# Ledger of designs, part 2: VHH binders against 5'-3' exonuclease (pol)

Target 1, 302 residues: 5'-3' exonuclease (pol), of Buchnera aphidicola subsp. Baizongia pistaciae (q89ad1)
Amino acid sequence: MIIYKKNVNYLLIDGTSYLYRAYYAFLKFKNNFNKPCGAIYGMLNMLRSMLLKYPYSNIVVIFDSPQKTFRNELFIPYKKNRPKMPNDLKEQILPIHHIIKHIGIPIISIPHVEADDIIGTLATKLYKKKYFILISTNDKDLAQLVNIHIHVLIGTSNIVLDESKVKKKYGIIPKLIPDLLGLMGDNSDNIPGVPTVGKKTALILLKTFGSLENIYNNIEKIPKCLIKKAKTIYNNLHTYKKLAFLSQKLATIKTDINVNITTKKIKMLPPCTTEISNFFLHYKFYNWNKLLKQGLWLKNCK

## First folded at step 4 (VHH)

Design b09 (from s86 with T100L; framework vhh_6fv0_2)
Fold by ESMFold2-Fast, scan of step 4:
Structure b09 (fold): chain B 302 residues (1-302), chain A 124 residues (1-124)
Amino acid sequence: as target 1 above (302 residues)
Amino acid sequence: QVQLQESGGGLVQPGGSLRLSCAASGFTFSSYEMYWVRQAPEKGLEWVSTISSSGSTIYYKDSVKGRFTVSRDNAKNTLYLQMNSLKPEDAAQYYCARDLYYYDSSGEWYFDLRGQGTQVTVSS
């Protein structure tokens, strides 16, 4: 399947999404001192898979900043329901940054900016230059960025979401995903939405009126729609209009942040085999070190 | 005031030793990974060593492995770099730094907090 990937110019990796997946997939991996190293192993395993599948792409890993973002200023409860990063995972972040750099992959993290907004801005800038971008993430919200040049790969799987697949999966076109979340909310991020408006109702309203703005421009027609409890929905839309637009704004990925990064800065460098070997020996990844010495760690065996 | 202050630099002969210290203040030192970086005349900032918040994970630049030892005392909010078997190539301004802001393909390092540095000179 690698042949289908030859036209991807940039592979933008949601590093924070990968980090949590690696951590939970390998919780029981420990080093010589009974210290967890599962996220290190899992992250390398996932990145190796991507390097092998997309050998012609410039791969970039993007990480969240630990600092508060503009969304926290707009709505204090935003993501406050999420637990703090586990200390076991925090201790593995530095080793992961270290090895990624020596593999030759650029890393981007900007203070006070979420990884999603960095990804959205970079993908949009590259799209305007006519490049083809693949975003590798397990975060469903990034599907809103999908267009003719930007596709989403679900983690390290073989599933790629183009515009038609996003519409099939979410019931709505990519650009209306923030409008959908504005109506129904998102409990995982503490985005409130409109009370009593769930996914089914939100989809009917968006298919009928086209956008959150057009729903409110045609609000008087809602009691006449064939939706369950139309009058209750009408009353709540009217009462919670400010929350609906706030929720939409919170759900909207920024594509216009100030990212002073040129295409020259986000190209891959040749791997530093010596430092990678030292890293593998330190964590006792002896099988990977054997493959590395044979020139096979980043190449398919014949 | 959030601050890092290095000390311990000086002039040493090849093969000599120096111990650098970095005193941290104004933040929870035990919560942060710490870095030693150096800058030689007419060269960019070069990474030397990293130590995790607990001290359990340590990395060294390949050329200093076996000669340099990084350590930390979280109770004293202090980071150390023991430098043995110093070479002329090790001569540089040495900086203590916190957090990693940004990486790029040029190998440049960016930090949210860095000290003023301490000069290490290795000369006959």
Scores: ipSAE 0.018, ipTM 0.410, lowest interface PAE 7.3, mean pLDDT 82

Design b10 (from s86 with Y103W; framework vhh_6fv0_2)
Fold by ESMFold2-Fast, scan of step 4:
Structure b10 (fold): chain B 302 residues (1-302), chain A 124 residues (1-124)
Amino acid sequence: as target 1 above (302 residues)
Amino acid sequence: QVQLQESGGGLVQPGGSLRLSCAASGFTFSSYEMYWVRQAPEKGLEWVSTISSSGSTIYYKDSVKGRFTVSRDNAKNTLYLQMNSLKPEDAAQYYCARDTYYWDSSGEWYFDLRGQGTQVTVSS
């Protein structure tokens, strides 16, 4: 995909998504090193892969804030069901931030703002300036941002989601993903949705009426013959209308966060090879240090 | 209310020592990585050292390695910087800072919380 890769102006990396994937992929490294370093290794391996695959892109890593967000203010249970970060991963966060900065990759994290909202705002701002943006994430919710200039790469894989692929995979166009979640909820984020309305029912309703608003504008026309337990579903849609719209709002990624970030501030800096070498020696990444000394570790990147 | 308060700065001759302290209040100190940064006259903000929330992982600016030691006491909500063999180039306003939330390609650090600083002067 040489032509496609050449067209990517900005690669926005969901850093929190990468952290958890790296941590769980390399749990065994806790026993093979004096201190846990699996997430450090995994994160660097994933970032190196992206630098090599997209050498002409401006790469930016975005991390979640540990503080409560506007969604927690709207709905106190939001994401409270998620397990707390493992201590072994917490110990690796500082090393990961340190090495990313010395590689010359900009890091963005904003107090009280989720990474998704930073990504959504930055991607929308860049899209309006006619840039092509690739978002690297394992979070399905970021697919709602997909348009003609914004695509989603599933992690570090070769799978890129454009508008048609989002529709094929999720059964609905990107802009209606918040409406889908408003109806069916999302247990992973503690988004409630409408009781008894699952993905299949929600897709039928959205394909028939087009949006959450249009479903409620046409609630009396819900086709009972197409939906099992139609009376229960109809009654719950009526009873939980406010909860459906709250759930939609919680699932909607903000694209209007007030961040003073210019295109100049999100350019990559030349790597500090001395500090990267010191880092590799400290964690006993001897092969990577050998490649770094040969100019091969970040070959073809900016 | 969250606050960082530095102390321990002063005037010292080249080769001398100083111990800086940073008292944290209004937040769970033990949950955050901490930073020492400095700013000399006519210069930008320079990173000096970082320490993990547990204190087990520490990084230093190359020019201070072997001379400076960062440590923390989570029970006392206090961050420390022991500075030995001080050089004229170490003269600066020293700040403690909580978590770097933003960094850009200019090399500038964004801190969500920084103290008012303590002045270190190295002169004969």
Scores: ipSAE 0.015, ipTM 0.417, lowest interface PAE 8.1, mean pLDDT 81

Design b11 (from s86 with Y103F S105D; framework vhh_6fv0_2)
Fold by ESMFold2-Fast, scan of step 4:
Structure b11 (fold): chain B 302 residues (1-302), chain A 124 residues (1-124)
Amino acid sequence: as target 1 above (302 residues)
Amino acid sequence: QVQLQESGGGLVQPGGSLRLSCAASGFTFSSYEMYWVRQAPEKGLEWVSTISSSGSTIYYKDSVKGRFTVSRDNAKNTLYLQMNSLKPEDAAQYYCARDTYYFDDSGEWYFDLRGQGTQVTVSS
């Protein structure tokens, strides 16, 4: 019985996660609109939902850089399995940035830095000042940042992951998620892990030894902990030790990026109603324009 | 590739009916419990229905009981949602999902794999 909405000082939005979710959620509307605007509509719908649910929070949208990051330098295949951004989505990015700014929401994007690392660094900086931070994302990896003052909101849902809910969902505490991924890998990001070590085996090992480092410090005890495939698992852990630690490093979100992010840059500004109205009329969002003119588009009403 | 593709949405008047379909590919559909979830404009993700891998166990959100019927055809790798007596509050983007997590304490649902959804609009 916890009232989270009144305690949230900052809502950090994984803008790239929202962008792709909006695009795929409204892919069918692309043909039902006079212009390609499904991602624009979806993004605004998601952001409006957040503005209405968290009216007391400073909302910040963080976007990925298209440029190569340090993870790509450590492991060339990192995220190379991810498809290129569709052209239909690319043409909507600039309008989305413009409308977000007119709503008064700060946007952060840093060349060569992943949104996850910006979010991790910003959340950690704010946490050290004893603020409460909610991270809105569909990216499971951000759950590793969860602590007493940092919680993850699943997209635009009402589901908030605190430490206990992360442990229930992943079978492990947040700080050990990189260790879990170091063992089992992560196909979505092309993180290799250790061959033949899946989630079940990785959880048994981490529950027994506590960390990836301690698993390797106690590697001789592994055959005594696993009844089935123990020798194969032992041999693969030994053979692929370098890949396990590389995979852990790739899965670890940086919280110490040296970026010039100031409190002023992440403060919301008053919305520019005239520009928002012009935008809605251009994209034929007539119902939203009607609500906007009635002063109801950004009000939590009925 | 692992995919879920919804279809069958559209505009309907209050009291009308729609049948949604979800085509699954790239995984053994018959081995998974499946879900229908929805997201209304300006609202969060909401669980609608659950169907077991065999189709023998079915659950519904209270507000849709007696009006909605979920079913599956494992031979065709397809999930269905028959929606009758549609109400304005049923207007939403409807998604099928394979990997979901339920929070009883929050009354909310989320999913790990979903399609792009199909839009249901209820308007006179």
Scores: ipSAE 0.000, ipTM 0.086, lowest interface PAE 24.8, mean pLDDT 80

Design b12 (from s86 with Y102F; framework vhh_6fv0_2)
Fold by ESMFold2-Fast, scan of step 4:
Structure b12 (fold): chain B 302 residues (1-302), chain A 124 residues (1-124)
Amino acid sequence: as target 1 above (302 residues)
Amino acid sequence: QVQLQESGGGLVQPGGSLRLSCAASGFTFSSYEMYWVRQAPEKGLEWVSTISSSGSTIYYKDSVKGRFTVSRDNAKNTLYLQMNSLKPEDAAQYYCARDTYFYDSSGEWYFDLRGQGTQVTVSS
């Protein structure tokens, strides 16, 4: 195990990211009533892995709100390309919330607020109190939060991104990731960016001028750069300036939302073994129930 | 105006029955998981039951399992709690609540919307 894992004070889990990954990994799992339970199993498997790998951390699971956010109000197409949650997954949400609470893990979901903004705000508040935070997510956009005490874990893998690794992976420092996305867009969230400006061009522009704002302050210099299709890029940057700054704003994670959450409120509780056992028996997770009764399902959890 | 209004509480003898109702207004009731929670005098807020938006998945606190039945009528925007074989320990103010806003380390439940409650008294 990595020695510095003992120094992680808080593990913030992107619950919505875990949920979809669990659902698609275990599509064929069914319970006593021939109902899908793959997301339940997968979610528990992933959370158990994190509890075992980070036994001294306070683990918090953050979920998206079903309500529209400020980004949907700024740009109607934002995330509208994402399909509706499958009914089989919807039916597993309540069981997942129920079991997470009985394991003793705090859950946070705020109406009209995206999980990313809750994570960003909470990580920033904890960082200011000198805690070390690890964010577990498959969403590359959260890498923009990385600093000396905030690191990103890629899902449930062993890959941890600090500032140096973010720069190596994305070609740019964390704080400029929103600027990068302002230029190149993000198709997964329906963030448009600037037409014809891809990652390579965006990185050259940001390395040359430093920021999206400074690119536009020096826009007349672009046709003179050694960039493929410099004239076309100049014309599109000029034409789509408003779209570039809108895309940057959509890609920027908020760190200042009003969340009245104290460190006391996000500490883990001891597991309620009786309720966990009842849950495992209901879903026929017999091997996990055997481990639970032997005190082996969750070791070193606090 | 977004509201939850409970009714059906009262005084009952041990072993008796009561049916609580919760009328929802001002929001799409059929889109939300609903909760029954209770608070006894000098005790914290205690979770009793949860029902999924469709009504197909239901959870109960162990001590009420087999005695209480939660149901919902999405066409009428109403949540129900049928309470049978009532015990003195069931005496409490009963609230219906919409979704959990936050669950914290104190075991206290935080809801984005909760009604004013209906009192259940069990004489012994």
Scores: ipSAE 0.048, ipTM 0.508, lowest interface PAE 6.5, mean pLDDT 83

Design b13 (from s86 with Y102W; framework vhh_6fv0_2)
Fold by ESMFold2-Fast, scan of step 4:
Structure b13 (fold): chain B 302 residues (1-302), chain A 124 residues (1-124)
Amino acid sequence: as target 1 above (302 residues)
Amino acid sequence: QVQLQESGGGLVQPGGSLRLSCAASGFTFSSYEMYWVRQAPEKGLEWVSTISSSGSTIYYKDSVKGRFTVSRDNAKNTLYLQMNSLKPEDAAQYYCARDTYWYDSSGEWYFDLRGQGTQVTVSS
């Protein structure tokens, strides 16, 4: 059964998140020339599922730029722990861009800008115009963008996070996620946080004082709180104040990037069936080509 | 200096052939996907062909398939476009380009580096 969602105006896809998921899910898939094509297949499979589930939405795919961003300038170790893109995946990037274009899906990738900041900026511009936006991603950090008009879909699953579900899942409201990461850090991105302050302590502090700024405005009250090792936490918060605010800044998704994109420019185009067919035949996706010729590749089958 | 310099354009009769070259300098040519794009007097920028950094993956605009062949020589930092069976509709300013990003689905291509182009004229 394929589910349709008529209320989603824009589906913003975290293309880099999808790309790595597709690559690792289909590592052993190869074409007739023993060339890896798993990311191509997986990416198309995921995009097709989204096109079928959200047939009335304008779908946009956003990719990371390979160049360094402003966060790398602010903090040199930012994301340096991330492995380099595998060569097998690099060779599949061009085919993926090519097929997405011919399906009629807009692609956005801006030099020196992270996909998260493009997504945050587009979602913010669209919700100010009263549109409903769904962000499809496996990256927990995008949950900070969630509001009444912006929801997060966990990858290609059926799990949608609204404000209530974000609060239940992460223990705090979306707007405080950067403050949480400012305190506890994020090892996956080399965001340092404050030493000895983990998620449990950070949640207690944020629930008590409301924000990172208010924690520091009330820092003298911390040794008197019912928190394990309150004096040690106080000392570290005081010592690492600059690091806490730097970590918060690194964790905060920008919503003010100059994207120079209007709502008209991110409209989907009709699919180019001839080029899609040529692509499917080249990669020997014969079942998809059969469905495409029958007009069923992007439609429900009874 | 990071530069792309096209050459090889000219006047040819319908059915004729031309070979375009693009000399790259100031960057690691072998690390980039390269593009051939063209612009006719009354049209926007039109994608013609793409070649991967290694040269193993190549795409062509449907109307030029079987007539045009893109290739690259990473040792010489040079990109080529062999054009056969030229048609009047192929007449355009031809550009080589490096690194691209899409901002929308309008069909307009954006590049971080593009050459000054070489003119191809097809007349009978």
Scores: ipSAE 0.013, ipTM 0.416, lowest interface PAE 8.1, mean pLDDT 82

Design b14 (from s86 with Y101W; framework vhh_6fv0_2)
Fold by ESMFold2-Fast, scan of step 4:
Structure b14 (fold): chain B 302 residues (1-302), chain A 124 residues (1-124)
Amino acid sequence: as target 1 above (302 residues)
Amino acid sequence: QVQLQESGGGLVQPGGSLRLSCAASGFTFSSYEMYWVRQAPEKGLEWVSTISSSGSTIYYKDSVKGRFTVSRDNAKNTLYLQMNSLKPEDAAQYYCARDTWYYDSSGEWYFDLRGQGTQVTVSS
């Protein structure tokens, strides 16, 4: 049990991250007609956990768009190595949207925009209004958004990343994570980085010069730096300058997209218990329906 | 040219029937959940029905359940709404829509793509 800022104003949930985690955690979970419903169950279990842990926070769930994003247009290989959504998961998406609505949780998805960019933009907008935001995600890249008003919760765990913990984990402050990835790349997303520049070299360069921009403003000083093979690193940085900045841009979460949503629109509504009950009966979630009828499904269960 | 085009609206007497169609083009129709929504004059958008990408899961607004049937033909990129036992309260501009863009605290559903709409009038 964590005593993290008693009054977290907004809990932004990385819905796509939760969706995949729920699907793989309950892969064999099926309804009476042998239809997969593990993602439905897992998603509800995770959301219920968050509602119980943060009862005074406004919870918002953000999902990826199925359409191509600006990153795919900038760099065709971006995330091409990621597997496509399983058909069994696709069939659970509509039921998940339906139940989230009836629990009273706002959901956001914007065409051609990744959930990360929506989360980054909302968190930035909210902190400028002096709110405290917790981002619940299993995606470590969201750590770049961390500041004194924005913290990252690892999934539904008790592990919260503040600025100090991000610096310990990455060796660099949150705002420089895109610069680090611009240099070293990220194989999981097909972000190329600069060939032969690894994490250790990238950290030395960033600690010496402060940013990717300042590294290139001081590029002639690199052959004189206290790094192994400085002349080779200089040659590759010079040759692959455009690739470094492209990689940085691909790794940077946008905080300035048009999210035309007011704070009034991202408030939770009272749950529609009749529709939730109908949903639980349909999927044979009988224990949850019993708790719902007792008023205990969204209250702390002793 | 990503677009949705509705047809089949008209004037009908209470208790009558209409069949609405929505032709989709410019995107992979079979990959998207589809929605029927309606708007009466000076009212907000009201959700009517949702159908999953495969057509296997369908949801209806309570007031239309048992009277309306949504279906889709992915080979023809077409969405349908069969409306039976029409009531005066069903009179509205009907739109087909792709993907819920967001659901907000006012209870309104918002969509990333809507068609031009087709008018349904129920009167004697």
Scores: ipSAE 0.053, ipTM 0.500, lowest interface PAE 6.9, mean pLDDT 83

Design b15 (from s86 with Y101F S105E; framework vhh_6fv0_2)
Fold by ESMFold2-Fast, scan of step 4:
Structure b15 (fold): chain B 302 residues (1-302), chain A 124 residues (1-124)
Amino acid sequence: as target 1 above (302 residues)
Amino acid sequence: QVQLQESGGGLVQPGGSLRLSCAASGFTFSSYEMYWVRQAPEKGLEWVSTISSSGSTIYYKDSVKGRFTVSRDNAKNTLYLQMNSLKPEDAAQYYCARDTFYYDESGEWYFDLRGQGTQVTVSS
């Protein structure tokens, strides 16, 4: 791969993705008063893993805004099928922000903006300055940002997606992922797509015509294509054209939002070991506190 | 319009009390952690207190612990800071703020939304 651990300039962490993963992974984790603290522990465990694996990178954590975004204004049902954040997770957010800041990791959250759009905009600005960026996320939609300087790390795993691996995994180049979702939809986000057009049909159409726009420029040729139910697909593409382009727009990550953040503001700061120790003692993370005092919490023990 | 408006500042004698209020408008107040920060003349912004969205988790700067109490009323979209046993060192412009980007090496805090502030003066 072109991007190796030693040459990653920025590691952009999908904080909201990490937060939910930590919460559900450690649901049984409770403090002495039977209160959940699993998201706190899990988030720190995941972030520590990234700090140890990418010691030379500037790590930045990006969180979703709680306010409605431009996508909700374009399509009211967008993400309305998602459950609200659990109350016991909400109460862990401030402790998580507190400890992340004292570790020296910058946190970014922008009102009315999804974390994906902040990540997309920041990665694009850094790419234009010729930096190498790794995006750590479990969200498949961020794969659309992948190029020669931007790669996606699947969560905290060892799997890194470059352009070739995105094409192998999704069947299409990164730039066409919004077009794919415009056709097939995305049930997890209430993105409707075109009825009867699934992934297989969408991939055939995109490989044949190249883009959503070019599919519609050549719509009369679709009944002649070698795909199952070509006549039904043609009728639905024609009927639901506006829905297809709306779905594509909803699936497209913005790279042009107003982010008043300079590279100076996203540099890591020295850790405040006193506050980290106080935090570990409060949550009874005694083993981590022992490692911290030995100078080993952020050092690879081999 | 998204706004924060502070009130309740004034002149007090050492040992006196003041209650600051911050009225939030144009956003879902109950979804945000809120901050009180202050700035003395010719000094940078200093963090004072943080309160979680529900009000159940609270942090204070060491020098104000036991003297200041932060609270919030989500039904009224209002943040409060009760200041007791005020000292001359507490004299500053007090701001309420929403979310932090981070703090820098000098301990300065950076916020995405901050009010115009309310002045607290502590003198004889």
Scores: ipSAE 0.012, ipTM 0.377, lowest interface PAE 8.6, mean pLDDT 82

Design b16 (from s86 with Y102I; framework vhh_6fv0_2)
Fold by ESMFold2-Fast, scan of step 4:
Structure b16 (fold): chain B 302 residues (1-302), chain A 124 residues (1-124)
Amino acid sequence: as target 1 above (302 residues)
Amino acid sequence: QVQLQESGGGLVQPGGSLRLSCAASGFTFSSYEMYWVRQAPEKGLEWVSTISSSGSTIYYKDSVKGRFTVSRDNAKNTLYLQMNSLKPEDAAQYYCARDTYIYDSSGEWYFDLRGQGTQVTVSS
């Protein structure tokens, strides 16, 4: 099923994903405008694109909090391999929050909660009310949330992942993505997985047994499977069982966070044209200011 | 104990000045963006000013620009709001707040941490 632009009730934007993409995509722009403005420009450019493409959707931007999360408490090495946010980017965060609010887009950031868990919880709450949700992100992990009411848009592209496309792209249904990562690990987040179990082996095991739990319920059958190094795989699954379930838990997006947000509280507000104009003039975005005054910067936007 | 405590409010004549202070404790103050917000009788919570963690980036509500100055002393874990040329419309309960917030369509601001506030009264 395809969620057409007119049928998308909520567009949940992975703000942290957008922020890093904007920063690196427009890194050279900080030399043209002023040193700390490439991410500001890039973020606005990406958000404007989404506002123009999805004019009937309620758009919400979700950001990571700077505080440690429950995953860091479960596993100290979790995401310790990730580089710290560049200082040039840190200085642009406040201007970005300021302009997003004046455009009328709700912003959500919750202490000690990753953006993924806020997105997962909101999307789950909204689909239980039978709304259609599009999640805009470049984070592969959010594909695990995909169902008949929740689809993933790859960044600001035209590529939308439904259940069928997730299965084709990742080799597994969305619900089993945490199980896949529990087996193979995820080097980008320091999720360990089971030693010597790679993606190919993990996919065969999950297609054969259905889940991480069922793999362990049938562990004695693994040496008899048509998998290269089946005996080694069996030994390592047995030895690293605790690590496999820890890895699955770290990879699982929470959908049960207590967010005290009603559907009425995540509606867009009318843009504050005066504040947006002041912002554009400050950063010398003169062409955008001209379009704004003509009612064309957010044309076809609600 | 994580808390914010405002002080410095009072009664002032139109055109007068007040300096509000907010003492932060129990957290790394220098890591957070800080907010001044106010609530007048019969009105909702209104944003006044924002200051970045370093103090280098500052935003003001249009009606207070040129009259109010926000600042911070990270060594003393204290946030300040210098209010000059006070007008009757500035009379409100003033709160400081930490940046872990939700801005929503009701116009409500949700903060991780907010103080008890300090009252500013401007006599006609």
Scores: ipSAE 0.024, ipTM 0.464, lowest interface PAE 7.7, mean pLDDT 82

